# Ledger of designs, part 12: VHH binders against Metal-independent phosphoserine phosphatase (IPSP)

Target 1, 238 residues: Metal-independent phosphoserine phosphatase (IPSP), of Arabidopsis thaliana (Mouse-ear cress) (f4ki56)
Amino acid sequence: MGHEWIDAEREFKWSEDVKVESEVTEIVLVRHGETTWNAAGRIQGQIESDLNEVGLKQAVAIAERLGKEERPVAVYSSDLKRAKDTALMIAKTCFCPEVIEVPDLKERHVGSLQGLYWKEGAEKEPEAYSAFFSSQNDLEIPGGGESFDQLADRSMDALEQIAKKHKGERVIVVTHGGVLRAIYLRITQASSAGKLLNASVNVVHLRDQKWIIDSWSDVSHLSSVGFLQRGFDGDAKP
Key: E = the ipSAE of ESMFold2; O = the ipSAE of OpenDDE; V2 = 0.75 times the mean of E and O plus 0.25 times the DockQ between their complexes.

## First folded at step 2 (VHH)

Design k5 (from h1, 27 letters changed; framework vhh_7zox_3; at its last look DockQ between E and O 0.01; V2 from the best seeds 0.00; counts 0 for: pae E 13.7 > 2, placed apart)
Fold by ESMFold2, look of step 2:
Structure k5 (fold): chain B 238 residues (1-238), chain A 128 residues (1-128)
Amino acid sequence: as target 1 above (238 residues)
Amino acid sequence: DVQLVESGGGLVQPGGSLRLSCVASGFTFSSYAMGWVRQAPGKGLEWVSDIYSGGSTGYADSVKGRFAISRDNAKNTLYLQMNRLKPEDTAVYYCAKESYTIRVYDSSGHTLEYFDYAGQGTQVTVSS
């Protein structure tokens, strides 16, 4: 997945490419349900944490909503368990035979911050904490963490590859707050993606090689089960 | 007629900076992914960076953290900011228009990258 070396000497054409223009590829991006660590205010990054009771209810609510909508042709997920478990509930209800695992959709590695409570990050890991909130997009987080650019590059590449495989089709992709933030900011060039709520539904379209945000951070399906009002795991405002 | 016109190359000292530009015409610039490829003397083409229509970027490992690609869709212009240049960056740099199609390159996977047009190139030489 991603950009690759050109395997042969340069081959170029002098005519325009065939356009694929009548169809819309629809990607329904879902942030996984609430985890134990979400509720505790602990920084997960790539550390595993299970869906809690609320998170499981949220997964049911998402699956019920999507089961009433047009059937997706595929369900993709990050390789982290919290995303896979949410995706499995969706796949069951939408009659998709499997969840396709995409490692490049895993949450941002946030280095030495992983496992800390947000409240203690500045004290215990001041350099990593500063790097996480820095406006420098190429700054890696100490402790093996990813820069924003590294996260955004792999996130957009994964999204682009999924979209190209499903021209004119609808797919579900279950991922994480940091990944969703990166996708939004790369598509819109906005200064903020807003709060990235657990179990939110976020719809993007690809038409004529142009990404369009159709809806973002929709939690209307959660009125019965509830959700955390704070967004973190890669948010600008944890 | 697709046309891609690169500029901004030249001779620089190691550690220096250059900014490449590519003015595009003959197609709807904002609808296509664009990229930079380079060819060092006596070597094959090397992918450097690209930028999708939605603004996502990719970089070769050899240039990550030193180069920054950007685009101005209103001006049909692609840019490459090159910082902390090294002698190994010496090459002709080509602006390239991409058209992504599925391409099978082995029994286990696919590539979604394809260049269909490139400009004449601009020479970058990094030497003391």
Scores: ipSAE 0.000, ipTM 0.142, lowest interface PAE 13.7, mean pLDDT 80
Fold by OpenDDE, look of step 2:
Structure k5 (fold): chain B 238 residues (1-238), chain A 128 residues (1-128)
Amino acid sequence: as target 1 above (238 residues)
Amino acid sequence: DVQLVESGGGLVQPGGSLRLSCVASGFTFSSYAMGWVRQAPGKGLEWVSDIYSGGSTGYADSVKGRFAISRDNAKNTLYLQMNRLKPEDTAVYYCAKESYTIRVYDSSGHTLEYFDYAGQGTQVTVSS
């Protein structure tokens, strides 16, 4: 009576390759609160302007939102006052000890358009106006302005540097509409970044050297504060 | 609270005229620039005209020579006289407070939109 040794085929349990969950770097990009110039429809560019009452309230709203989320390891900001003031509010609420200023996060220099009202820009500075809205990305705006490419290059550089410093971490970056647009377009290669509102929260992730837009133009935190229905499709209004 | 109430819209034949009114409240009307914007079906918001506190006026190219913006500060009222109306003028027209600029650029596909306070709008339909 031959005991048939049932060769128990050792099911080779393939060791579940612990997929090392690639560390995700999260950068929360925030457009600064509403300024007096924003409200007036005046072109700021890199000219200093203050948050207005609404902008201050927006900054508080942003801070409150972010304060309820994962604590960031750092808060970065453009060195322009409107961004810094927004960032300071956020930093305070998120218990960040300081706001790190990054000049490359400044709004686009828009040359001779700076200080003008958008309504009068085409009339008073037609060449600059045309350059600003040009599809030619390497065209510099007359009066010392930046091309889109220049803006995009420095913006992405700043973003990448920040991400490199904070791999796998969450950071807040307060910046401007033009910068946000540039970043969005560089990341997505889309034709438009959609509307970018003051005090919007925009989340991007870096995973395996790839940028991903997680959320964009989120203003859900402004329900009680309100916001100007401002935006640009295809180009940012500084 | 800022309130803007538009009126005067309606149905009109091509070549006809309408006069829109906007009554403002909740702010010092005379101190602010005012304007009109419109939104046609399936299209974005378009700037039509504005008038500054000092009386200077601006018009979109599409309405220049046909529309006239004016204001009566004593009545806190903004007006838009629309003459020689075209089917293309069919839209909801909104009265807007100082802080608005809307530009549509067909060649570049760029649209810039500024505005804070606007009314509920009044429908203008130009149809034969």
Scores: ipSAE 0.000, ipTM 0.227, lowest interface PAE 12.9, mean pLDDT 85
ESMFold2 (binder alone), look of step 2: mean pLDDT 80; pTM 0.813

## First folded at step 4 (VHH; framework vhh_lunsekimig_d3)

Design m1 (at its last look DockQ between E and O 0.68; V2 from the best seeds 0.00; counts 0 for: pae O 8.5 > 2)
Fold by OpenDDE, look of step 4:
Structure m1 (fold): chain B 238 residues (1-238), chain A 126 residues (1-126)
Amino acid sequence: as target 1 above (238 residues)
Amino acid sequence: EVQLVESGGGVVQPGGSLRLSCAASGFTFSDYALYWYRQAAGIERELIASIYRGGSTNYVDSVKGRFTISRDNSENTMYLQMNSLRAEDTGLYYCAKESYRVYDSSGHTLEYFDYWGQGTLVTVSS
């Protein structure tokens, strides 16, 4: 009766820490800091403008806030300088080694309105001004501008691509008021996105292929720096 | 690996028409916006047309009303219908996917990458 020593060599399978892949992708959407043009009430669109002194302070404030939160795996930015500069500050503070520039995150091209002051837009470029505030989403702004649909499509495409790449992770995206507005409206199907303030922090989640707004237009980190109360005028007819 | 292969270029007379194709592989075609670029001799490459996931399109002013970008997701192919061609439309036409530029925290460029095809030459001449 041969005692077959079943050498149950319990192969110590190191429990592969099943990294429970978080089912939730978190994207922190940040509007860039205040620019000279923002302060002046000048329409930027895709024209380059620099952060002013306040904007730089705002960027620092954002960075400090986010630096105290969960470390992001990546920082994305539009290719416009004002966003990129903000993103670089954030990346540095959050110990992200890189900022990834995404052209489709740039501000809406607003055609002939670019370079004008908001207060003079209706007078100097009435057609473009009307188009910008139109409820017709497929209406392109004269002078080579984008329709809302065009903006929204490219913005959402960029957002979705980022989310796909970073499933279950936290990422930061620095972009612009128009883009944020478009994203908000596409996600919520609301009639208005409200005021979008410079240096605002906006958090969206992707879960089960559904976008959810977690927080919006948060400027609590700006208490010591201040902000322009006007915000982005995308929803309000002057 | 992402691959984009342009075709359909050739020589055409002013006022003529040409249809370019871009065959894509290596990625989920329907999930991405796609672009047509062109580069004329001695001129920097320029974006001329965009088609997004939702089907919306955008054009540079110089080609508006003459060029039409479209996509067939079932065939993983993007097209550029070019009508009323002009001499100034001559150039190498590129199909592109989303481009990225990577910066370090100091603002220094670390990497630049685009997904481009090899291009197809369009020559508009009498």
Scores: ipSAE 0.010, ipTM 0.260, lowest interface PAE 8.5, mean pLDDT 86
Fold by ESMFold2, look of step 4:
Structure m1 (fold): chain B 238 residues (1-238), chain A 126 residues (1-126)
Amino acid sequence: as target 1 above (238 residues)
Amino acid sequence: EVQLVESGGGVVQPGGSLRLSCAASGFTFSDYALYWYRQAAGIERELIASIYRGGSTNYVDSVKGRFTISRDNSENTMYLQMNSLRAEDTGLYYCAKESYRVYDSSGHTLEYFDYWGQGTLVTVSS
């Protein structure tokens, strides 16, 4: 499904199946650009960290790519600054006059892990570290953290509410690796979402009340700018 | 035609309890996440509790463990059970079916809140 998304832009606009296109809602999900804490291997969760120089260049690359594609009718973002800053770049380039901030699209609260380096999580916060990687979907992460189910419920509800406003339209949604993982797993019922790279483009469709992954984890716009290979991967288990 | 009507506010002593209700009409209630906001004197409205279609809930730290959000889809009603009330909980309480804010592409905030009612007043007095 990822291999078709680059070749599909022109076909999507002039698809032979125009009737299907008119009833399909397309949501382009974007993980925000690289932050200072991403580069440092430091766990953010809901703690703010700014886009770094690479992240700003990635935001430009995303905006340039999306500006060449069919114009979206709206741009949505999480309320965290790293997502909002990425969304503002996209909105400007895509001639969208407004960005709609959606608090339920914020990254997973990961409790007492927030602020730690990944390399120190298992030693310094073993219970929270174990909870983050647990297959128990209703297990809250110690320190006020969210369970997977809490994250996934709010992520899917936010996605569904956006889709209801945009039947047959195309919108951009800028969010986070944990949210993307939750959406993917809820739509596909798979056991893994793979790596969710900074500044990746991920496309879902809603047709006849069924969600379909059109493409996932596309970083082809980043070939000259670069990206961290270590992306989000919450599928590893302790 | 969409309506959300808050009720159940009143005057209560510290440590007391109140149950707020949010009666909904004009939309398919079970299809939406629902939210409680509050506005204390001199501060902005704040989101304090959320309930999602799957039944999961989230709370701001200051109310977690004291407040319980719930919904009854058969009666199109959301509730906020407030226990161990404190003076800081005094304020106007609103329900909403959406939680979002708007700003223009240059980053200037264009506030847009969807509360659908007048709110219900909670006063916690010693």
Scores: ipSAE 0.481, ipTM 0.782, lowest interface PAE 2.6, mean pLDDT 85
ESMFold2 (binder alone), look of step 4: mean pLDDT 78; pTM 0.748

Design m2 (at its last look DockQ between E and O 0.29; V2 from the best seeds 0.00; counts 0 for: pae O 10.6 > 2, unsure alone 63.7 < 65)
Fold by OpenDDE, look of step 4:
Structure m2 (fold): chain B 238 residues (1-238), chain A 127 residues (1-127)
Amino acid sequence: as target 1 above (238 residues)
Amino acid sequence: EVQLVESGGGVVQPGGSLRLSCAASGFTFSDYALYWYRQAAGIERELIASIYRGGSTNYVDSVKGRFTISRDNSENTMYLQMNSLRAEDTGLYYCAKESYRVYDSSGHTLESYFDYWGQGTLVTVSS
């Protein structure tokens, strides 16, 4: 009575590991349009300034670009007017009913440098100027200014809070050159963030608790409008 | 780290007065609107007073004329002067920091959001 060992070839169907596609949060970081002060080479910091004609056109260009892309679930902005105005344009075009103002997204307070021209900063406020360009990240700028660490901490905190609220979603954040620089350096740990131009579009992703730069300093949408070539470069002394 | 610490609570008779303090740290105090909330037993937390960056204030009707919210930016402290206290004012009082504000397309404030709260200070108004 031959025990026919039925070799049941159990086809080990590898259960398709449903790769839980880690939800990617996309944050589109936008530097506000050109202001009169940007054009003049004047240091703004947290001083209010208006978008100039070019800046307004840039804002429209950004809005048009983003309006053709995936609709964001929210638009965030710093509480400074130049960012808010840019954000409102974007929100309108992207059919976002509201703009969310986040004070921690405001530009770096640069102390006694605020209101000066870059060309005169070293002469008129040498200590503050030196502090601004210092490699010492915990050095506060004289005149009530922020250190780089202070800027970076609040910027990243804001970014993280936004990401937490919008996990797996796409959001727009309108902010400033200093903030963008800080975010870039914290994410990449690079020595330099490069030039940050007004109206630039910068895309970061959060996946599995890791920030990734997807694209940076994109100004392709400004081909018809133009931009200041010098941009914002906090890494090198003018 | 953002910290808010309330103090000044206690037991008072009806008609009495208290002054609450909220000591703030870990953020630029002058850049944010601040708020007082209270929570009575069995009732949801309610906003009772607001002070904005520019110093303007707002009050709920139940405390209007009796409570005064103020801030000292040099000391990073917000205050709530409470006069003519009533039994219904009994509760835990919290200070809150505004995290962000929602605007409509016209620039009108739709809603404010709060991420940071203190531990609260107890106010008991009893005869």
Scores: ipSAE 0.006, ipTM 0.241, lowest interface PAE 10.6, mean pLDDT 87
Fold by ESMFold2, look of step 4:
Structure m2 (fold): chain B 238 residues (1-238), chain A 127 residues (1-127)
Amino acid sequence: as target 1 above (238 residues)
Amino acid sequence: EVQLVESGGGVVQPGGSLRLSCAASGFTFSDYALYWYRQAAGIERELIASIYRGGSTNYVDSVKGRFTISRDNSENTMYLQMNSLRAEDTGLYYCAKESYRVYDSSGHTLESYFDYWGQGTLVTVSS
């Protein structure tokens, strides 16, 4: 009987165990569908606004796309209704019985800018407007608003806690443009995240404790439904 | 065995101050964001303050400017300094290691599942 074959098999299994330890955690980040305030160019931040007819169709399109892909083990959402409604559509289509609501995934509080139309921000709230566009990352926006660092710290903490619960698994997370920008900038250390489009799909991987952007701002599922080209809803730096 | 133990509650007059502590064990304290919740009689628990690994903090509007959350990673302890206390601040105060809520896919809220609650410490603000 050949003992060398047995030893090679055991050594091969050890090598495959090491390979399994390098498996990827996949987090599919979704920006919620279009809202009435998105379409109007009105700053939401943490103010509630409902998905409009286009936004509901976008949620269906996202859910159909993800329902054809590898089944996620969980669906996470911010606590804002526009994100939750998008997440519920996805969970239903992907046969996930529960949605896990994570308050730290809520959109940036943009202080006194919330409720304003973007075109009136500089005139009506010049200090808040200036703070929002400032390169000072620890500057809070007047009116109870968050600095970029506050947003980014909670966004990354939420992302990392989700990843800890789902090593080697695939999950879906529905959130907001500002949160997505903060995650992108913290992972890449880039100066800009580009446009963050409504109903976009953004995929990140965690492998060997390193975050990798797999794809970003993908709207290929929206060819029939359409989407707003702005990408900038006013609550995050471009 | 994750354990969170709140202390420092008591009875105070309006305008008074209290400092709550949350002693933690059974996990790597510095790897987690930490949270304070409160629960008044007959009301669901409300998240009131958060502190993140990077040191940033967040507060609900009703406590902002009056309450300060802080942490000491060397002592595995989180604190809540409460100043200018009001009658509406009366309730049980809890620390938590996680902050989430669960809904079923039909949109019905399931009971909140918080696997890492402490037992709470009572704060009473009375005249």
Scores: ipSAE 0.365, ipTM 0.748, lowest interface PAE 3.8, mean pLDDT 85
ESMFold2 (binder alone), look of step 4: mean pLDDT 75; pTM 0.721

Design m3 (at its last look DockQ between E and O 0.01; V2 from the best seeds 0.00; counts 0 for: pae O 8.7 > 2, placed apart)
Fold by ESMFold2, look of step 4:
Structure m3 (fold): chain B 238 residues (1-238), chain A 125 residues (1-125)
Amino acid sequence: as target 1 above (238 residues)
Amino acid sequence: EVQLVESGGGVVQPGGSLRLSCAASGFTFSDYALYWYRQAAGIERELIASIYRGGSTNYVDSVKGRFTISRDNSENTMYLQMNSLRAEDTGLYYCAKESYRVYDSSGHTLEFDYWGQGTLVTVSS
């Protein structure tokens, strides 16, 4: 016997007429639940802020929705606590034995804007504020902040690595508004990703080495718990 | 099999320079982001530098401006140029093709072992 043929035969065999469909990777991208700083209109970036009571209820609502859908094989999260806490809720409800923390999925470092209220950013940190809203993709935000290109490169590399490990499978990825915006813009080359609402569900597929947006910014599971309307919009000034 | 081999470590005085290399095999090198980690005695491994397929780089604050990560896809090799070395840079340096932690649904950390033996950097007066 040939070891190569025996190993191939031990894997589940599909007929040729369904082979293309088994090669689709589905990644469900989730923005973490609402935090105390989201509610206050404070700029977090990579500063930690906990899920508030609404955010915890949102995480339950996400987990219940996803628990009624096809079971994911893994849950991934940013290394920031607000994303990890949302991901842990999902993993428990979906019976995922492992949660994988991915530092490259952390929110954009926004430099000297971090900790400020959005409404005071232009006055207190005009250079950083201008850099954050700039159309120059390689401009780093003053105070150690990332350019859009730095954010987008690490976000897309993380997404590609996840897809490579899960060919033909379904996974959940909990991350942040800036990361979601970067992914959307790199996949679509659009000028805007729209509002990236807390606890939104955003679905992408990888089929035949092509990324497809299946759905975006879905908050239909939040009817009774609610959500902040302002969301994240990196293309517009707050 | 995936193999990552670090080299270029040694003993150097404060203010000195070293260049580390990471020779890779067993995977398509150009398809991956690449990372340098550092482990000082009694401390968990720390991610210190990353380089992405698009060419962007990221650094922790303690090395920013002093260390430069680079890659040569034609040689399947990544580098770390370390300048203005300080005593606190002493440790084992590792390269990796993945930058993540695994934990179970209860929050217990499970570690992935993609590490080679590392290359030792000693900064001593």
Scores: ipSAE 0.538, ipTM 0.806, lowest interface PAE 2.4, mean pLDDT 85
Fold by OpenDDE, look of step 4:
Structure m3 (fold): chain B 238 residues (1-238), chain A 125 residues (1-125)
Amino acid sequence: as target 1 above (238 residues)
Amino acid sequence: EVQLVESGGGVVQPGGSLRLSCAASGFTFSDYALYWYRQAAGIERELIASIYRGGSTNYVDSVKGRFTISRDNSENTMYLQMNSLRAEDTGLYYCAKESYRVYDSSGHTLEFDYWGQGTLVTVSS
């Protein structure tokens, strides 16, 4: 009674990617790499600054990480150089044809604080400094700065527009610490967003018109490159 | 209720092969990344393979080229094909659903909504 070993070589038919339309939109939010000003503790706001050597390495590390994950359908970026440069690296690695610039993803305009060092802000621009750390969300920072509400409104609007355009898809968005903070707080209604480090990867999901934080402040990809421990803690009174 | 049930573990000789399965229920399977973890005796649980919503995969170096993670969204099942098994592959294998991840001062921590009970893989001569 010959035990016919049915060698069911089940041909691993790569199931045809039945693009089951995902009900979840995934936005990978990335804070740009370290800049010279970040390293120096200088307040950037919407002032242009370049990635430093560490920042460039961080951008590469982000790109390498994301390149190993699900391919995004698009890469968006703030139109500030430090974000764009980070995004370009990511786009290249993820085989995205272009980086789509979104002005509403710019860092918070922080008025007269721009260009100052954090350590001197309270002394040189006490009103602006106070406004920046104020719990009053509708308070504009002196010198043409934005209130937190203004920042949050434009940030969320940009996020929502991107999500609508890419329903059920994965996209990458490169932006800034203030924007990420604002988005986090609007989604969670928490009192704090925690520390946001340069080159951090943050993942949010949109399902049934509800935003969910999937992951936040992930810097695991920076283990070999390093990062400044001084994250953007916009809520922490120095 | 979210459930993950691993199966397919067993005893194999070095160089042998096993195929693990993870049957999932209680959530929209296709909308989540899934992971395989393993835990050897006396060692912390380690992530070994990831499969994302779009089917992209990632592996730790120790299993790269030997293990293949896959998913069948129509069956709500994730698989781990393990070839060229080694003694060091011995351990309890867990499947996990994507959840919240946080970085803290001690390092990156992956948190998952649910874990299965695990399936034991023993590679022994």
Scores: ipSAE 0.013, ipTM 0.308, lowest interface PAE 8.7, mean pLDDT 86
ESMFold2 (binder alone), look of step 4: mean pLDDT 77; pTM 0.742

Design m4 (from m1 with L110T Y112S; at its last look DockQ between E and O 0.01; V2 from the best seeds 0.00; counts 0 for: pae O 8.6 > 2, unsure alone 64.7 < 65, placed apart)
Fold by OpenDDE, look of step 4:
Structure m4 (fold): chain B 238 residues (1-238), chain A 126 residues (1-126)
Amino acid sequence: as target 1 above (238 residues)
Amino acid sequence: EVQLVESGGGVVQPGGSLRLSCAASGFTFSDYALYWYRQAAGIERELIASIYRGGSTNYVDSVKGRFTISRDNSENTMYLQMNSLRAEDTGLYYCAKESYRVYDSSGHTTESFDYWGQGTLVTVSS
């Protein structure tokens, strides 16, 4: 089955059409597969990186899992390559006609930390490193990085727009660890989001204008593929 | 209040068939995925079949080709058709509504909020 994928240069625009009257909107949030930088402990942020061999296998595993579940009406992805590549596998397996790129689903811009290794971040960029792990949510990371509030705002906006467009429907959203963390914390108001592993599947529901977590940090589909145990944890220093 | 009531269990010989029912109330039935679990004596409860909002289904390998999960949204009832029953299928079968789950790094559930019925007993014995 041939798919027409959205051109990367096409500007994304939201629509407000609601097709289904249902009590629950379901959004399956997926963290992209493992990249070379993930494996190396290198900070990516919004820098482009490719899925490594494990990541590609993880993407397939996600696709196979989701292909056995309820067919989504759409697949959304950040416009970063590692997310798009993961989303393409999912869309293909789920017979979605296209992957819709949403820039606001990009990983957190982490300023001068981008490109560094986590192990050297504190030494080479102490101010940025401190800002990243700060409890001050409005603190921007030096070097053009985003504050947590900025990340959370754009992430939730994107999530809400998707939910509004697909009221009562099921959709897949492929994004990143920072975005998932932000969404979790905004929904739950918890102090911690826990670890988020590559290729994890996370399900949220919208009912009566209320977000709820249905399932979180599911990696059961990776038993035969493997994954990095440490995952992404923005609540704890490496 | 969410209520799930299972029925249809009983004693059957190997190779036989049973049809379980789950009557649901207290929520918009068509808007949720539903599940069948089973628990054998001394064994942890296991998910065996899922039916999603759109009607698609999923099964664990041990029941594939033998069990069929279905739903009637007009009657707020879910079913499990069990064919070619085996001794190892013996257990208490539970109906569950879509619920909150947290998984550890190995994919095991560490926290859940499930709505369950009382269960219906299935005994496969010669």
Scores: ipSAE 0.010, ipTM 0.269, lowest interface PAE 8.6, mean pLDDT 87
Fold by ESMFold2, look of step 4:
Structure m4 (fold): chain B 238 residues (1-238), chain A 126 residues (1-126)
Amino acid sequence: as target 1 above (238 residues)
Amino acid sequence: EVQLVESGGGVVQPGGSLRLSCAASGFTFSDYALYWYRQAAGIERELIASIYRGGSTNYVDSVKGRFTISRDNSENTMYLQMNSLRAEDTGLYYCAKESYRVYDSSGHTTESFDYWGQGTLVTVSS
């Protein structure tokens, strides 16, 4: 009864796990490649900045990695050019004919901080700087900026809509550090999401109406190209 | 079948108010973010207001403070309260439950993908 029963139980559980895993929606969330403003330490928010030479190489590296994994059925992107350019590289390499632009996946509007260097934010825009780092989730950033709740609501709604269209499928979503942070915090209810590195791979699953973080902030594909270690670090509280 | 029906448009003088409604059917209303777009003659449709499942709202700068988006999940209806109307607010107003744009891997648009109502005309004129 012992050994044979255990083997049969393992085979049964493995078969059931495989079936349930095949019903799981997998969303591979990618932070866009490095931009000129990332390298300069300059706050973008919704201001456009182009991928720099490193960012283009990062886009190639992540596209190559994802092209060797299970082929996605769709590639989604924020409507900001840095995300779209990264997504187009991935779509080409993965033989995915279309990219779907989702405006709700654009980076957080950070108000009057947009365009400033991080090092000058506290001096030049103290109220906006304080609001960005505030623990008050409904506090809007001065200058037309979004509160954390506004960002997180639209980010999670976009993620939920994508998942509903792709039950049991794998898709790629290219977005931004603030959006990734909001998604992580809403799924886990943790106090920190860690660093959100350029061209990082962050995998979530939707199973039985529950979100599961499968892996987070993976940059293993960037060993040759490199990446900025400072990343998006908005979890640090001043 | 998804249906979105806008109503409440009309002619109003500058400084006036209108309340638009979007009656929805054919989907689970409370599961979706909802959107108002407007289109002036000869111009591309513009997203002007959004409301999300969690209750958060967003507005384009030109209407912020004057327009209020809201929803009633028990009546499957979204609203747009428009105050302090201006001539430049004239146009067709559409509600939508999805807002996506599709383009090919070379970056050229091959199609647009959205669910729209038929629109309701707002004319701000003296």
Scores: ipSAE 0.590, ipTM 0.824, lowest interface PAE 2.0, mean pLDDT 86
ESMFold2 (binder alone), look of step 4: mean pLDDT 77; pTM 0.742

